# VHH binders against a8e7c5r167to518: the designs that were tried, part 40

Target 1, 352 residues: a8e7c5r167to518
Amino acid sequence: YKIFMDSDSFYYSLTYDLTNTVQRQGELGKSDQPLWKRVDDRFFWNKHMIKDLVDLQAPQVDFWVIPIIQGFVQVEELVVNYNESSDEERSSPETPLQEPTCVDDIHPRFTVALISRRSRHRAGMRYKRRGVDTDGHVANYVETEQLIHVHSHTLSFVQTRGSVPVFWSQAGYRYNPRPRIEKGERETMPYFASHFEKEVETYKKLVIINLVDQNGREKIIGDAYLKQVLLYNNPNLTYVSFDFHEHCRGMKFENVQTLTDAIYDIITDMRWAWVDQAGVICQQEGIFRVNCMDCLDRTNVVQAAIARVIMEQQLKKLGVMPPEQPLPLKCYRIYQVMWANNGDTISRQYAG
Below, E stands for the ipSAE of ESMFold2; O stands for the ipSAE of OpenDDE; V2 stands for 0.75 times the mean of E and O plus 0.25 times the DockQ between their complexes.

## First folded at step 25 (VHH; framework vhh_h_nbbcii10_fgla)

Design o1 (at its last look DockQ between E and O 0.87; V2 from the best seeds 0.81)
Fold by OpenDDE, look of step 25:
Structure o1 (fold): chain B 352 residues (1-352), chain A 124 residues (1-124)
Amino acid sequence: as target 1 above (352 residues)
Amino acid sequence: QVQLVESGGGLVQPGGSLRLSCAASGFTFSYKSSYALGWFRQAPGQGLEAVAYISSSGSTIYYEDSVKGRFTISRDNSKNTLYLQMNSLRAEDTAVYYCATLRTYPSGYIFRYWGQGTLVTVSS
């Protein structure tokens, strides 16, 4: 499929639905319906723009309307070679997608794609938009899908990020203004529930990873989040707390492995979407919902770490990687750049 | 469906005693579990704090400093019930008490299942 970008924010495809995950596309099945009628509404950014056209009920509209997402898309072809020097050049992003070689090759190849799609709901700048609204939408909600393609196999792993779903704000002229709760616990409960009811409906199970500091200025938001989780008391929710700043101080992002190790069984149990020519092999059983205060840098690092664990499991399952080896250094470097680009792009979009 | 149900809360005078119970259904207490069983509490306007927890094997028991010597956590596997005996209660012990399955790790924790909570009020 061909993906196009308009500026650094908007993406579309003439042949692929960028609004739906591989798993959702499988559930929808094959359809002769136009792309815009099959979209996930959350991520259909040009919906309002096409409203007048759709209202005309002209058949020509179905051909001309292409769904547009706001977010991030990057595709890379990677070669698994443990003997290569680390200094080889990154593959050009302009290189057309090629089908990876067979896993039986001496140097197996695979394609990795990262797709982030931002919700069109409650869009705005980070200091102007925080928390949940009365419709249950949260600020800076992003669904991120990692795709692995090997021969006829397509594997997908989906994560989400989003603001803490309580009524809170962080306003001021200071670089790091003090967060404040805007509504009481009881007032927040129905809107919190509304948010997670929709999430559970969509993703079945959720593992919340809250990266908000357990001490200091952010604690009030973390406490409010946990309290709402407890009150909501849904068995399809798991709550994970990790003090990112405490553990990763000094740019020690490698320490996020403490988290991934601690939740390794949960990661494994989550599984992933896997489809081939014969059909669905397995499904992703839930989703990680990761947040910090602004759902930017810390969140991106943790999502990347979880996604890497999954990717390694996937590649090992496919026989592309040996069972006792980590991702080759060259692959890892490219992979890190992809996630970094994802994080930077989302940050720019949220900052305005 | 997994469910935890707390009971035993109520109004008590300072220096009094209460025994909280947590009945589990949908799963059984097992030494093979990776999760500890524990009590945590939230006082009005305060954050959540761990009160006491016991590992799946029973080999490790934790108490918050403020409750050491006063509170005792125990479990009855035959009844699939967790208990918290609270003696010498103080006004500062006033809180909603929750039972939960808990896993701790460096710089973090995991809550998997928890109950609706039971209110303990210590007042003269």
Scores: ipSAE 0.822, ipTM 0.924, lowest interface PAE 0.4, mean pLDDT 91
Fold by ESMFold2, look of step 25:
Structure o1 (fold): chain B 352 residues (1-352), chain A 124 residues (1-124)
Amino acid sequence: as target 1 above (352 residues)
Amino acid sequence: QVQLVESGGGLVQPGGSLRLSCAASGFTFSYKSSYALGWFRQAPGQGLEAVAYISSSGSTIYYEDSVKGRFTISRDNSKNTLYLQMNSLRAEDTAVYYCATLRTYPSGYIFRYWGQGTLVTVSS
């Protein structure tokens, strides 16, 4: 059945709650309630536009209220085939009682989907495009879910991105203005804590991946972030620093492997959500929260790299990919395009 | 519940000595761990800087140039404790000192657990 419809970065489904991850939907359990009663409030974009209608609480109103997300959805069917130049194949007709299959595909297939859902908080706050606000919300907060579907199995891996949760701005005369801290360390502490308390409540464990440059103009922001992380001192947080520009200038994917190699055990221990007809097989044990200054290009590249590591583990566990081989080049090329489209869409929404 | 607790800070005169301790609970120091143990500090108005760290095996030790020859890092896995012996203290050593478990790699670092810090003040 059709779960997703694409409309200028706004998406909805008549039967599927796009606001919730596979894992969160499993935690909510079975219900005959309307979709809008089960949503994740962070991503329920049409909440206030239809508030009077929702407040009527009449049963027939429920079919008019369809949750809408802002973000990105793309779905691709992929085939595991390591040979572009396949040999010419011939087959003889089969007997009439054993008619050949309409589509004779012996290579394993899987569906990959990417769902990004943007938080409705901080929407329209053009002058406050950086950092945290007094409610603990951050700029450019997006939850991205990568889904794998094979037969009756649905597998899901989720990451978040969001601005460094301190009070800061970046404005000036030149094209590369210096960022500025707007509030002191002590004044910032409760708002930083407010943001991460919500994150820990939702995801339980977080691995922060801070891509802000450790030298130069960005250093002041990176130092402020690390200090707040240390002051918050929550054992459910892991802090990872990676100087993206030092190692990944020119946006080369190969250079990000230094990071994924260094955290490979952390990625593997994170696991993923796995659901089939019998129920929940396993769950994701936390989340990666990735940022750079604006949470756009650098963030997207790193999230794609982490999700690729997980996807290869998932496909090998399902028996769809042979062990010890990377994705076929055609699959990888399509994967790269999916993540590039995700990044471009998030960027347009942020700038607009 | 994982905790790192620093102790041993205080006021000391220039040229004096202090010994910092960092006791771990909720996890065990291991020679086989992929995480090193380290001390970091932040002086007033300054960023966080590394002081010293010691590998899980105890065989590889790093000191920042400003403390080399004056500070000694050590670990006692049987007591689940990390130490920093600070000799010939200078006013520039005044800072809050943090204990952490970490990994370093060429492009960055990873902090897994850290303490709340202990204040060292070096003044006359």
Scores: ipSAE 0.750, ipTM 0.891, lowest interface PAE 0.6, mean pLDDT 81
ESMFold2 (binder alone), look of step 25: mean pLDDT 80; pTM 0.808

Design o2 (at its last fold request DockQ between E and O 0.87; V2 from the best seeds 0.85)
Fold by OpenDDE, fold request of step 26:
Structure o2 (fold): chain B 352 residues (1-352), chain A 124 residues (1-124)
Amino acid sequence: as target 1 above (352 residues)
Amino acid sequence: QVQLVESGGGLVQPGGSLRLSCAASGFTFSYKSSWALGWFRQAPGQGLEAVAYISSSGSTIYYEDSVKGRFTISRDNSKNTLYLQMNSLRAEDTAVYYCATVRTYPSGYIFRYWGQGTLVTVSS
């Protein structure tokens, strides 16, 4: 994959559709159509820029228009070696990635890519954009795809994040303003439904992971979310509550294991997309939609934890990892840095 | 398609009794399931609260403190039906009652399936 970065936030490829997941690309099939005509519209950031060109209806447009995503892309080649010593310098998620050391060719290798696609809808700063709109779009909607490539095999796992899909705001001069519900329950119902109908149409099943505090100032938003979920009553939805602040206070992110253990069967049943030279081997049967209040740090930690579980399952199934061992420490550290970078980048984009 | 349907709600005077039923279709109650069956309620202006739930094996039953001694949860596997016998009803028991499949864990809970709810109003 030849991916180009214009800045820390904008990515494009001349040969790869960054707007579509591996699974969606498979569903679209082989096409002679230009990339910009096959894109997922949600993630076509520069659509507004090409409008005038498209309106010209000139054949040359097909050659000039390259879809650009706003989000995050990082690709790493990892070596599975359990004999490598721990690199203490990479213990911090803020530590820049160093050049990979030359490892013996006898060790299994795999490429991991993380692609986050930010929705072009309701783009804006976090304190100005919250909740759902009348079109069913939510603030800070991001699709994140983890890709693993080994030989001719490509595996992917997709998650989403997005603001709680009710009408709410968080305005004030203080660092942590109180959230407010802007519309009543009944008034919110059709827009909530609109959002999730589109999501179900796209992803088949959704597992909602709500990280909003169950106590304190955030509770009102969590309660409103759960109420709408109950009212909507779609059998393709599962609702998971996890009190992140209570359990992960003091940066105890290891406690997220409690969540991943609780939903382990759900994770396993969801599966992933798997494609080889012969075609589609399996499909992802649903997605995790993770949220907190701003869908930034807490959300990123939980998504990373879920994705790690899947990655380990994938690598074991591929025979890249032994069945009874965790990810090698060096791999894990690089992996953590990737997700941290993802989180930081998305945060900067949302903060403005 | 999996469906839970609550019934038995209505208007009752303080001190009265009601029996709620939850009929499940599309799945079978199993002792091997990791899912508990439970009743939840939401009072006007309040959040959802657990009233009672029973583990798949029936070995564990939970009651909210406010309903202990007054409410009884039971299950009939042959009918795929969950019940909530509510005695000595109080005004504070007024709520929409939901039946759900639920999993509890140390840091939260999981809802898989639930019904549309049935309204219980306790008023003089």
Scores: ipSAE 0.912, ipTM 0.964, lowest interface PAE 0.4, mean pLDDT 92
Fold by ESMFold2, fold request of step 26:
Structure o2 (fold): chain B 352 residues (1-352), chain A 124 residues (1-124)
Amino acid sequence: as target 1 above (352 residues)
Amino acid sequence: QVQLVESGGGLVQPGGSLRLSCAASGFTFSYKSSWALGWFRQAPGQGLEAVAYISSSGSTIYYEDSVKGRFTISRDNSKNTLYLQMNSLRAEDTAVYYCATVRTYPSGYIFRYWGQGTLVTVSS
């Protein structure tokens, strides 16, 4: 499968290309080529450190070059068991005694994995922490892949996050500095287009989920984003606004279900990548691109909510869950921790 | 493939009238669609403002307060066209007007398809 380097931020596998999603692996097919020749360049973090070795073009050296990502990896084995609820949850009417037929006879099991890949572009201390640059790259760009494995089936759902692709900053010595637009609308258009042309080439269709507050300090950024989206006018883009109100609600529970309900048909139509021993069964048709101002906490919560909807559809399709019931509470708790760890890790990598 | 094309913008005097049209191609307006049709506008340096939208059946119509009584939205599904009749135009109506397929919900909105915009300028 994969080998994890025990470092806080960097991961590799001796036999698996962590830079590519399941879907991209399937599109590449089988090959004798070394892993580094098949990588997604956006996430190939050790490229510069070993460039003399890859430029040597010596076959014996090529197989020692192992691609490394910066990001997050967590893998958990989950058991579908509705009867292990605590006393405070045993009163739930949604705790039936059922045994799905597609997994083991006692309690079905599945593996869930979360892989986040930070783009190597805009890395380091010299790059702005907000917006787009003249190459069309955005700050804090992360591809997050959620994997489900059951028997010989591998299922994958991918999302991206990234800064609003206009030229803006939020710098100053104030505790909560106001954001500032640095280039005019017309001047920004080709760089906005450059970013999304690359995204459409890679993912075909995008559903933008803009979590920037529609009122107050963030409004100038949200308005600039929407205007550029309208000017770009690409039929492969869908634009979703969601008012998160982090400041007004503090750290209390946020109800993202209003968003997932409103886009439930869009989520369902996107589907997921599904492969088994015979090959590719289906593919994900597009991607959600989620942002807030820094693409950290609000973004992570929304991505987790969308991925949960997909995961429950996947597990029901595989017969691991009954058709009319949510995940067992223990499974959901582990899921929440995995996504919380993802968010914390992305936040640490973004800081400094 | 899918396109919305606005037309009917231009220069008009205060108190005058214009009729905007939005023709769709690559898809058909349907009375059973989950998507409403709407007109939105943006003045220079301003955010996007809803003007009016109309449900797929035509039974639900929304107007922004500043245009209510002056603007009328309508749709002709047989002609695959959305209209905005603008009467008693004022200088503050100067903006680029977009038509769009739209869905609203308590926490936000969704745009699926939109046009290139048509400029309406209201001045002497």
Scores: ipSAE 0.769, ipTM 0.903, lowest interface PAE 0.6, mean pLDDT 82
ESMFold2, look of step 25: ipSAE 0.744; ipTM 0.879
ESMFold2 (binder alone), look of step 25: mean pLDDT 83; pTM 0.839
OpenDDE, look of step 25: ipSAE 0.901; ipTM 0.959
ESMFold2, fold request of step 26: ipSAE 0.761, 0.760; ipTM 0.897, 0.899
ESMFold2 (binder alone), fold request of step 26: mean pLDDT 83, 83, 83; pTM 0.842, 0.843, 0.840
OpenDDE, fold request of step 26: ipSAE 0.898, 0.911; ipTM 0.959, 0.965

Design o3 (at its last look DockQ between E and O 0.82; V2 from the best seeds 0.80)
Fold by ESMFold2, look of step 25:
Structure o3 (fold): chain B 352 residues (1-352), chain A 124 residues (1-124)
Amino acid sequence: as target 1 above (352 residues)
Amino acid sequence: QVQLVESGGGLVQPGGSLRLSCAASGFDFSYKSSYALGWFRQAPGQGLEAVAYISSSGSTIYYEDSVKGRFTISRDNSKNTLYLQMNSLRAEDTAVYYCATVRTYPSGYIFRYWGQGTLVTVSS
């Protein structure tokens, strides 16, 4: 379910906790508690609106409190059919055919969903923000969950994005903005560490993918990030640099495939959350944290590419796709539109 | 828990030499990996640049052009230590030097483990 709002960006469900990943819901276990008592606080956007009701602790309040996220939700049902990519007419000339007794018996189906949930911390609803604050929160922090559902199986892959966690800004007059570091390296260290301590507590291991350009105006921010990563020196972090050429922004697969090929083993070892009727089959072993300067277009393209690698592995493991073929072209086109819609929605929410 | 610790930095005169060491704990350099071992440096006001790296087998060695012929990377698996012998030092070699496990590819690089860095200053 969703709520129509000015930006079409707020969502709720009466029965499903949109604030938690499949994996986190499994870790919480079963409970009769109301949804709002089990939420991930980072993504509980209407917490302030209901604070007085919650403070009264009246039993009737529980059924009136529905958690709301800011972000994006899209669900698509797809069919695996390679014939629709060539010769869209399915009739063949006269040879004896074993006609299917039911069309559904010859084409596997799956559901794909994309849920992005924006952190309420350092959101600054009235203007665009950059970097980290003194609580260790970063601007434009979004957790994106890609879900696959087939029969009784639910599979989930989660990624995060967020601003470079140093103190920086970019001048408000748009004709010639240059990024500026606001605090020194030593002063920044404890707040950078505060951010990643929370991330490691939540996700255990992180793979940082830094897409900030290594030349030109962005260089000062990229250099500051890498310096802090080196100084923080946490063995649960992996740092990946990718020279995302700005002229090739948009979904240029040649450039992005270079990255996904280079980290393919890291992607595969990350795995995913998998639950069915018997319970939890496996869990995701960490998370990718992806950023560029604003964590919008470049970040969205890279996250889509990583999630595609995982989705194809998931579908092949479940027998929904043949082991040596790519996703059918129609399925891939819908996938690209889903991720484009995600990127557009996140961009509208972050624009000040 | 993996740790890499650099040592051997300091103040040295132009034309002099230094030998940097990188001692590992919790990680065995003899372990097979897709990661090379390398030295990287960052001068004041500049980004990180590669200095030299050596494959896990020792068969592939890279040097940046500005240090080629002057610096030598080596490894001693029995001591679990990576070295950088720096000869004919110049003022431009002044930087913080980091030991890291690294994988390079055409569009970027990957760091898995690294040290805290050691400062090398080339001046009189």
Scores: ipSAE 0.698, ipTM 0.856, lowest interface PAE 0.7, mean pLDDT 81
Fold by OpenDDE, look of step 25:
Formats: structure tokens, C-alpha cells, sequence
Structure o3 (fold): chain B 352 residues (1-352), chain A 124 residues (1-124)
């Protein structure tokens, strides 16, 4: 499929639905319906723009309307070679997608794609948009899908990020204003529930990874989040806390492994979407919902770490990687750049 | 479906005693799990704090410093029930107490299942 970008924010494809995950596309099945009628509404950014056209009920509209997402898309072809020097140049992002070689090759190849799609709901700048609204939408909600393609196999792993779903704000002229709760616990409960009811409906199970500091200025938001989780008391929710700043101070992002190790069984049990020519092999059984305060840098690092664990499991399952080896250094470097680009792009979009 | 139900909370005078119970359904206490069973509490306007928890094997027990010597956590596997005996209660012990399955790790914790909570109020 061909993906096009308009500026650094908007993406579309003439042949692929960028609004739906591989798993959702499988559930929808083959359809003769136009792309815009099959979209996930959360991520359909040009919906309002096409409203007048759709209202005309002209058949020609179906051909001309292409769904547009706001977010991030990057595709890379990687070669698994443990003997290569680490100093080789990364593949050009402009290189056309090529089908990877067979896993039986001496140097197996695979394609990795990262797709982030931002919700069109509560879009706005980070200091102007925080928390949940009365419709259950949260600020800076992003669904991120990692795709692995090997021959006829397509594997997908989906994560989400989003603001803490309580009514809170962080306003001020200071670089790091003090967060404040805007509504009481009881007033927040129905809206918190509304948010997670929709999430559970969509993703079945959620593992919340809250990266908000357990001490200091952020604590009030973390406490409010946990309280709402407890009150909501849904068996399809798991709550994970990780003190990111305590463990990763000084740019020690490698310490995120403490988290991934602690939740390794949960990661494994979540599985991923896997489809081939014969059909669905397995499904992703839930999602990780990761947040910090602004759902930017810290969140991106943790999502990347979890996604890497999954990718390694996937590649090993496919026989592309040996079972006792980590991702080759060259692959890892390219992979890190992809996630970094994802994080930077989302940050720019949220900052305005 | 896993369910935890707390009971035993209420109003008590300073120096008094209460016994909290947590009845579990949908899983077996005798089963060895990576999750501990424990009591957590949240005072008004405060964050959640661990009060006491016991490992699945029973070999490890944790008490918060403020409750050491006063509170005792125990379990009855035959009844699939967790208990918290609270003696010498203080005003500072006023909180909603939650029963939960919890896994601790460096720099964090995992909550898998928890109950609705039971209110303990210590007041003269």
C-alpha cells in the first residue's frame, strides 16, 4: 500500500484504511463499501470537511473522499544480521516497501511499520487540554500500532496513550505549572466510567500504566487517577504504577526494563494480532494504556520498550530471530529512531 | 469472575478494635500466585497506602510502619477469606480500606483485583 503525507501531521492512503488496526480490519471483513464508511470515527480527521459532500448523497463522493489521519507513519525494512557492523546507514524512509525475504534466508528480512493515529476529540494544545470531558474523551489520545510484515504474515500490536481521565488542569505562565483537580471525586465518577466503558468495549481488557510521579507536584493527579480506578472497579482493568523519574533520572531510559520485566507475563498474555493468507492466527487480547502527565516523552519511551518486547517475541515466533538473542544492534538503532520520531511528531502536534 | 468483597468496617472509638474481612470468589487462596493479598487504605484527601500484605505462600508478610504491632493480617484458605485485625485504633487510621491482589516490584506495583472498600472511622 502507498501512504502519503501532507506536512508532518496528516496521512492518507488510497488503498489502505489508516484509521483501523489490522485486527479491526479483519473483524470488519471484506467490503465493497468505500473507505470513508469503514473508518474508525475517532481518527477520521476530515469528517467535518466532507459532511456537505456526504449530504449530497452523490455516488461520486465515495470515490473522492479519502480518510485522513493525524499522527505519525514510518515504514522500515530491516535485515537480521548479527555480524554486521553497527555503523551502517539506516534505510531511507523514501524506499518503497519491498516484501521481505523468506525466514529461511541466511539474512532474514522483515518490514516494520509504526502508525500513530490521534483522536480528533479534544484536540488542542497540552496546557489548554488536559483530562476528560463530559463525553468521556481525554486529551491527547493516540492509538499506536506496530506492524511486522514477513512474507504473507502480518502481525500487529496496538497501544494507546491518553491524559489522566479526571478533570484536571495545568495552567500558568511557568514552565511547569502545578496541576490542580477541577472537580470532585463523585462528580468525576460517571465521566471516568464513560471513558473506560468505551475503552473496554473497544479493546476488551486494559492494562493501565501510570507513569505519573508518586511524589511531588504530580502526585495529586496520580492519586486521583488511582482512586477513580478503584471506584470504577472493573475486572477488565489492571493498574500498574511505575515511578519513571525515580528510575530513569539522568536519561537512563534503559531502566524501563525494570517495568517490562515486572509485567513480562502480562505482555506475553496480551498477545498480538496475527493474520496470514489463511486468515486470523491470533488476536490481541487487550491493550496497554500508558500515560504520564502530558503523555509525551515518558509515555513514548515506555510504549517503545513494551513494543520492542513484543516485536522480539513476534520475530522469534516467526523464526526470523533466534530464541536466545536480542534484536541486532543495527535493527535496534533504526527501531529506536522510529519511536523517537513518533514521539517528537506527537509532541509537536500536541504542543500546537 | 473474580470478586473481592470487604466487610467489617464501621465507627470505633480511639483505642478500640475492628476486624476486617475480605471474601474472595473466582480464585483460590491456596493457589500459588505471583500476586500477594493485601489491605490498602485511603484517607480523605490522601493517596492510597499499603497497610499490610501477605505473599501467596504466606512466607512474606509486610506491615506499614504506622500499623506495626497494632494490626495483624491473616488468611483462611478454607474460607477463601483475608482478615485484618486492627487493635489500638487511632484517628489517623480513619480511611476506606481495600482488599486487593498486588504485585510489588522495584519502583512500582500492580493491582489486579480489588474490592469496593469498607469505611473505618475512628472518632471519639
Amino acid sequence: as target 1 above (352 residues)
Amino acid sequence: QVQLVESGGGLVQPGGSLRLSCAASGFDFSYKSSYALGWFRQAPGQGLEAVAYISSSGSTIYYEDSVKGRFTISRDNSKNTLYLQMNSLRAEDTAVYYCATVRTYPSGYIFRYWGQGTLVTVSS
Scores: ipSAE 0.888, ipTM 0.954, lowest interface PAE 0.4, mean pLDDT 91
ESMFold2 (binder alone), look of step 25: mean pLDDT 79; pTM 0.807

Design o4 (at its last look DockQ between E and O 0.87; V2 from the best seeds 0.82)
Fold by ESMFold2, look of step 25:
Structure o4 (fold): chain B 352 residues (1-352), chain A 124 residues (1-124)
Amino acid sequence: as target 1 above (352 residues)
Amino acid sequence: QVQLVESGGGLVQPGGSLRLSCAASGFTFSGKSSYALGWFRQAPGQGLEAVAYISSSGSTIYYEDSVKGRFTISRDNSKNTLYLQMNSLRAEDTAVYYCATVRTYPSGYIFRYWGQGTLVTVSS
């Protein structure tokens, strides 16, 4: 399918519903209906701009209405090749000279794609950019789907990010701001519940990964979140705490390994969506919902690390990677750049 | 349907005792479904504090410094029940107490299931 970009931040496709994950498209089934009638409303950014056209309910209008998302799309073809030398190794006098060879024909290939869909709710500069609103929507809510395509197989793994769903703010430059809780615990409960009721309806099970620092200025927000999670007491929620700043220096992925090791069984049990020419083979068993204070850099690093664990499991299951080995270094470097681009794009969209 | 239910909270005088219970249903504490279990508490307006943790085998027990010697955690896998015996209670022990299935690791923890909490108030 072809994906078109109207600007750096907005994407559309004439034939593919960018608003829905592979799994949700499978749940909807096959249909000849126009794309806009099947969209996930959360990510249908041009809904209000074309309202008069859809209100006509004429067949001719249907093929002019193309759903647009705000977010990020990147697609790369990767080659599983463990013999690739680094640029630094080429300079070593102890490294034998390599004859040029074409190794692409003997190495497995796969396509990886990253699609991030920003929710249209609680977006923009007019609205409070932190926490939840009275409709149960949170700031900076993004669904990120990582897709793998190999031969006739399409595999999908989905994560969400979003602001801590309590009422809070963080003041500007003048007073070296600390975050502030704006509504009491009891007053917040129904709106917190409203947010997670919608999330559980959509994803069935959630694993919350709270990256807010457990000490210092962020503590008030992290404590408020945990209290609401405990009060909500939904058995479909799992709560994970990780103090990102205490253990991760310089945004290195190896420092986040403490987290992914601790939840490795949870990641493995989550599974992924898997479809091929015969139909749906399996589905993802819930979703990771990751947050820090603004759901930007820390969140992006953790999501990339979780998605890498899943990708390696997917590729090993399909025989694309040998068992017991990580991704080749060149594949991993491209993967890191893809996730870095995702994080940068989400950051620009949130700040504007 | 997995559920944890705390009981045994209430009002008690300083120096008194309470015994909290946490009954599990929908899973068993023993065998291949064994779980590490903990008691956690939150005082009004404060963050969550670990109180005591007991490993799946019962052989490893942790107590927060302020409760050592006063509180005793135990588990009865045959009854699917976790206990916290609280002696020599102080006003600072006033909190909502939660039992949870817990996994701890450097810089974090994981709660899979928890109860709705039971209030312990230590006051004259």
Scores: ipSAE 0.714, ipTM 0.864, lowest interface PAE 0.6, mean pLDDT 81
Fold by OpenDDE, look of step 25:
Structure o4 (fold): chain B 352 residues (1-352), chain A 124 residues (1-124)
Amino acid sequence: as target 1 above (352 residues)
Amino acid sequence: QVQLVESGGGLVQPGGSLRLSCAASGFTFSGKSSYALGWFRQAPGQGLEAVAYISSSGSTIYYEDSVKGRFTISRDNSKNTLYLQMNSLRAEDTAVYYCATVRTYPSGYIFRYWGQGTLVTVSS
């Protein structure tokens, strides 16, 4: 356990199952089963390490085994205050001294948590591990859960990322090697199906957001992905294309709004998990599965954008935010940092 | 459950004609939808391309440049069927043709439902 504590990549909790989403935890219900028996196996990184202990079939093992995830966890408490001038504006000599906000102004507060869970399957380095395997596992699969906590209310929104589920590789040590398809369309079909059958089983509906370039070197992978989606022809799949590089070049990440606006109804219809002391209020009806080539920076930006839309909807529904207002600037900044940290951490983990 | 079923594909000589049909079930064409109905095709070794689509209201019709003047998209709401009349067929029209519900936006496409596809082969 000490070994995992020294790594910034591994997380555990003595009281909370980090391998399962709020929704999955609700579905599992109250159980007297130990944590390690209730885990999502995909994210249980120390499974192999405890194998010998489990094989002992000793009751004591149940108390000592704590599930560990690899990924990212950050928790922030945010205050909704629209009167807070950005620190940068305060430093401007021309900015009139805003009267000290009466200490008594009760601003709404909420806790936001970001939890990313990396799959233990097909864990490997960025250029060495791409695509799907014969077990239907994809490279760099990560489930990311955004949690909002207000009083007794817990809201959750889950997204996934993962490599394009075809057999492909990027060979070479050169910067941005040309991707290649490793197996033909027909040969790929059963493995593609295997991947998505599991995904549909887990998440019910999937909205694929493919960020692969629609032109250039990446196009072959995008085309292969879409072809497999068409061939698989599952009514629980929706396919969304967005050419991220074309629209967001030069760090114009604001252009991702074009995507979120286009799929706004889909985002709204997907809903989120909501639980309180009385029980489940609503459930998330599906997930967004976002990918680019490596499922890193571009993917992270898009996931963050979608998550922000959801968060704002959630906070408004909770009465924490007023209608027709954006997230306060200070909150937004913290939120952006959280997602950036998430992206960076996942990138480091994937790079090895 | 929404289902789209394509038919009408086959082997045809250059200059020939085919009419593709897409029978839709589980939804009605007359319904308010944000999705257009269209035909897409994928030639061997090529990516998927839009051939033609019609908005839910029928007010907007799109044709790919390569098929303009040769292909005609139409729908029969009473039969809940989409058609693609293909005239003056060329070898380059050889592809699997898919019927799909699609939403277009400036940066891409949203595919919601689609059929199994029908193969069109144009060969002498």
Scores: ipSAE 0.892, ipTM 0.957, lowest interface PAE 0.4, mean pLDDT 91
ESMFold2 (binder alone), look of step 25: mean pLDDT 78; pTM 0.790

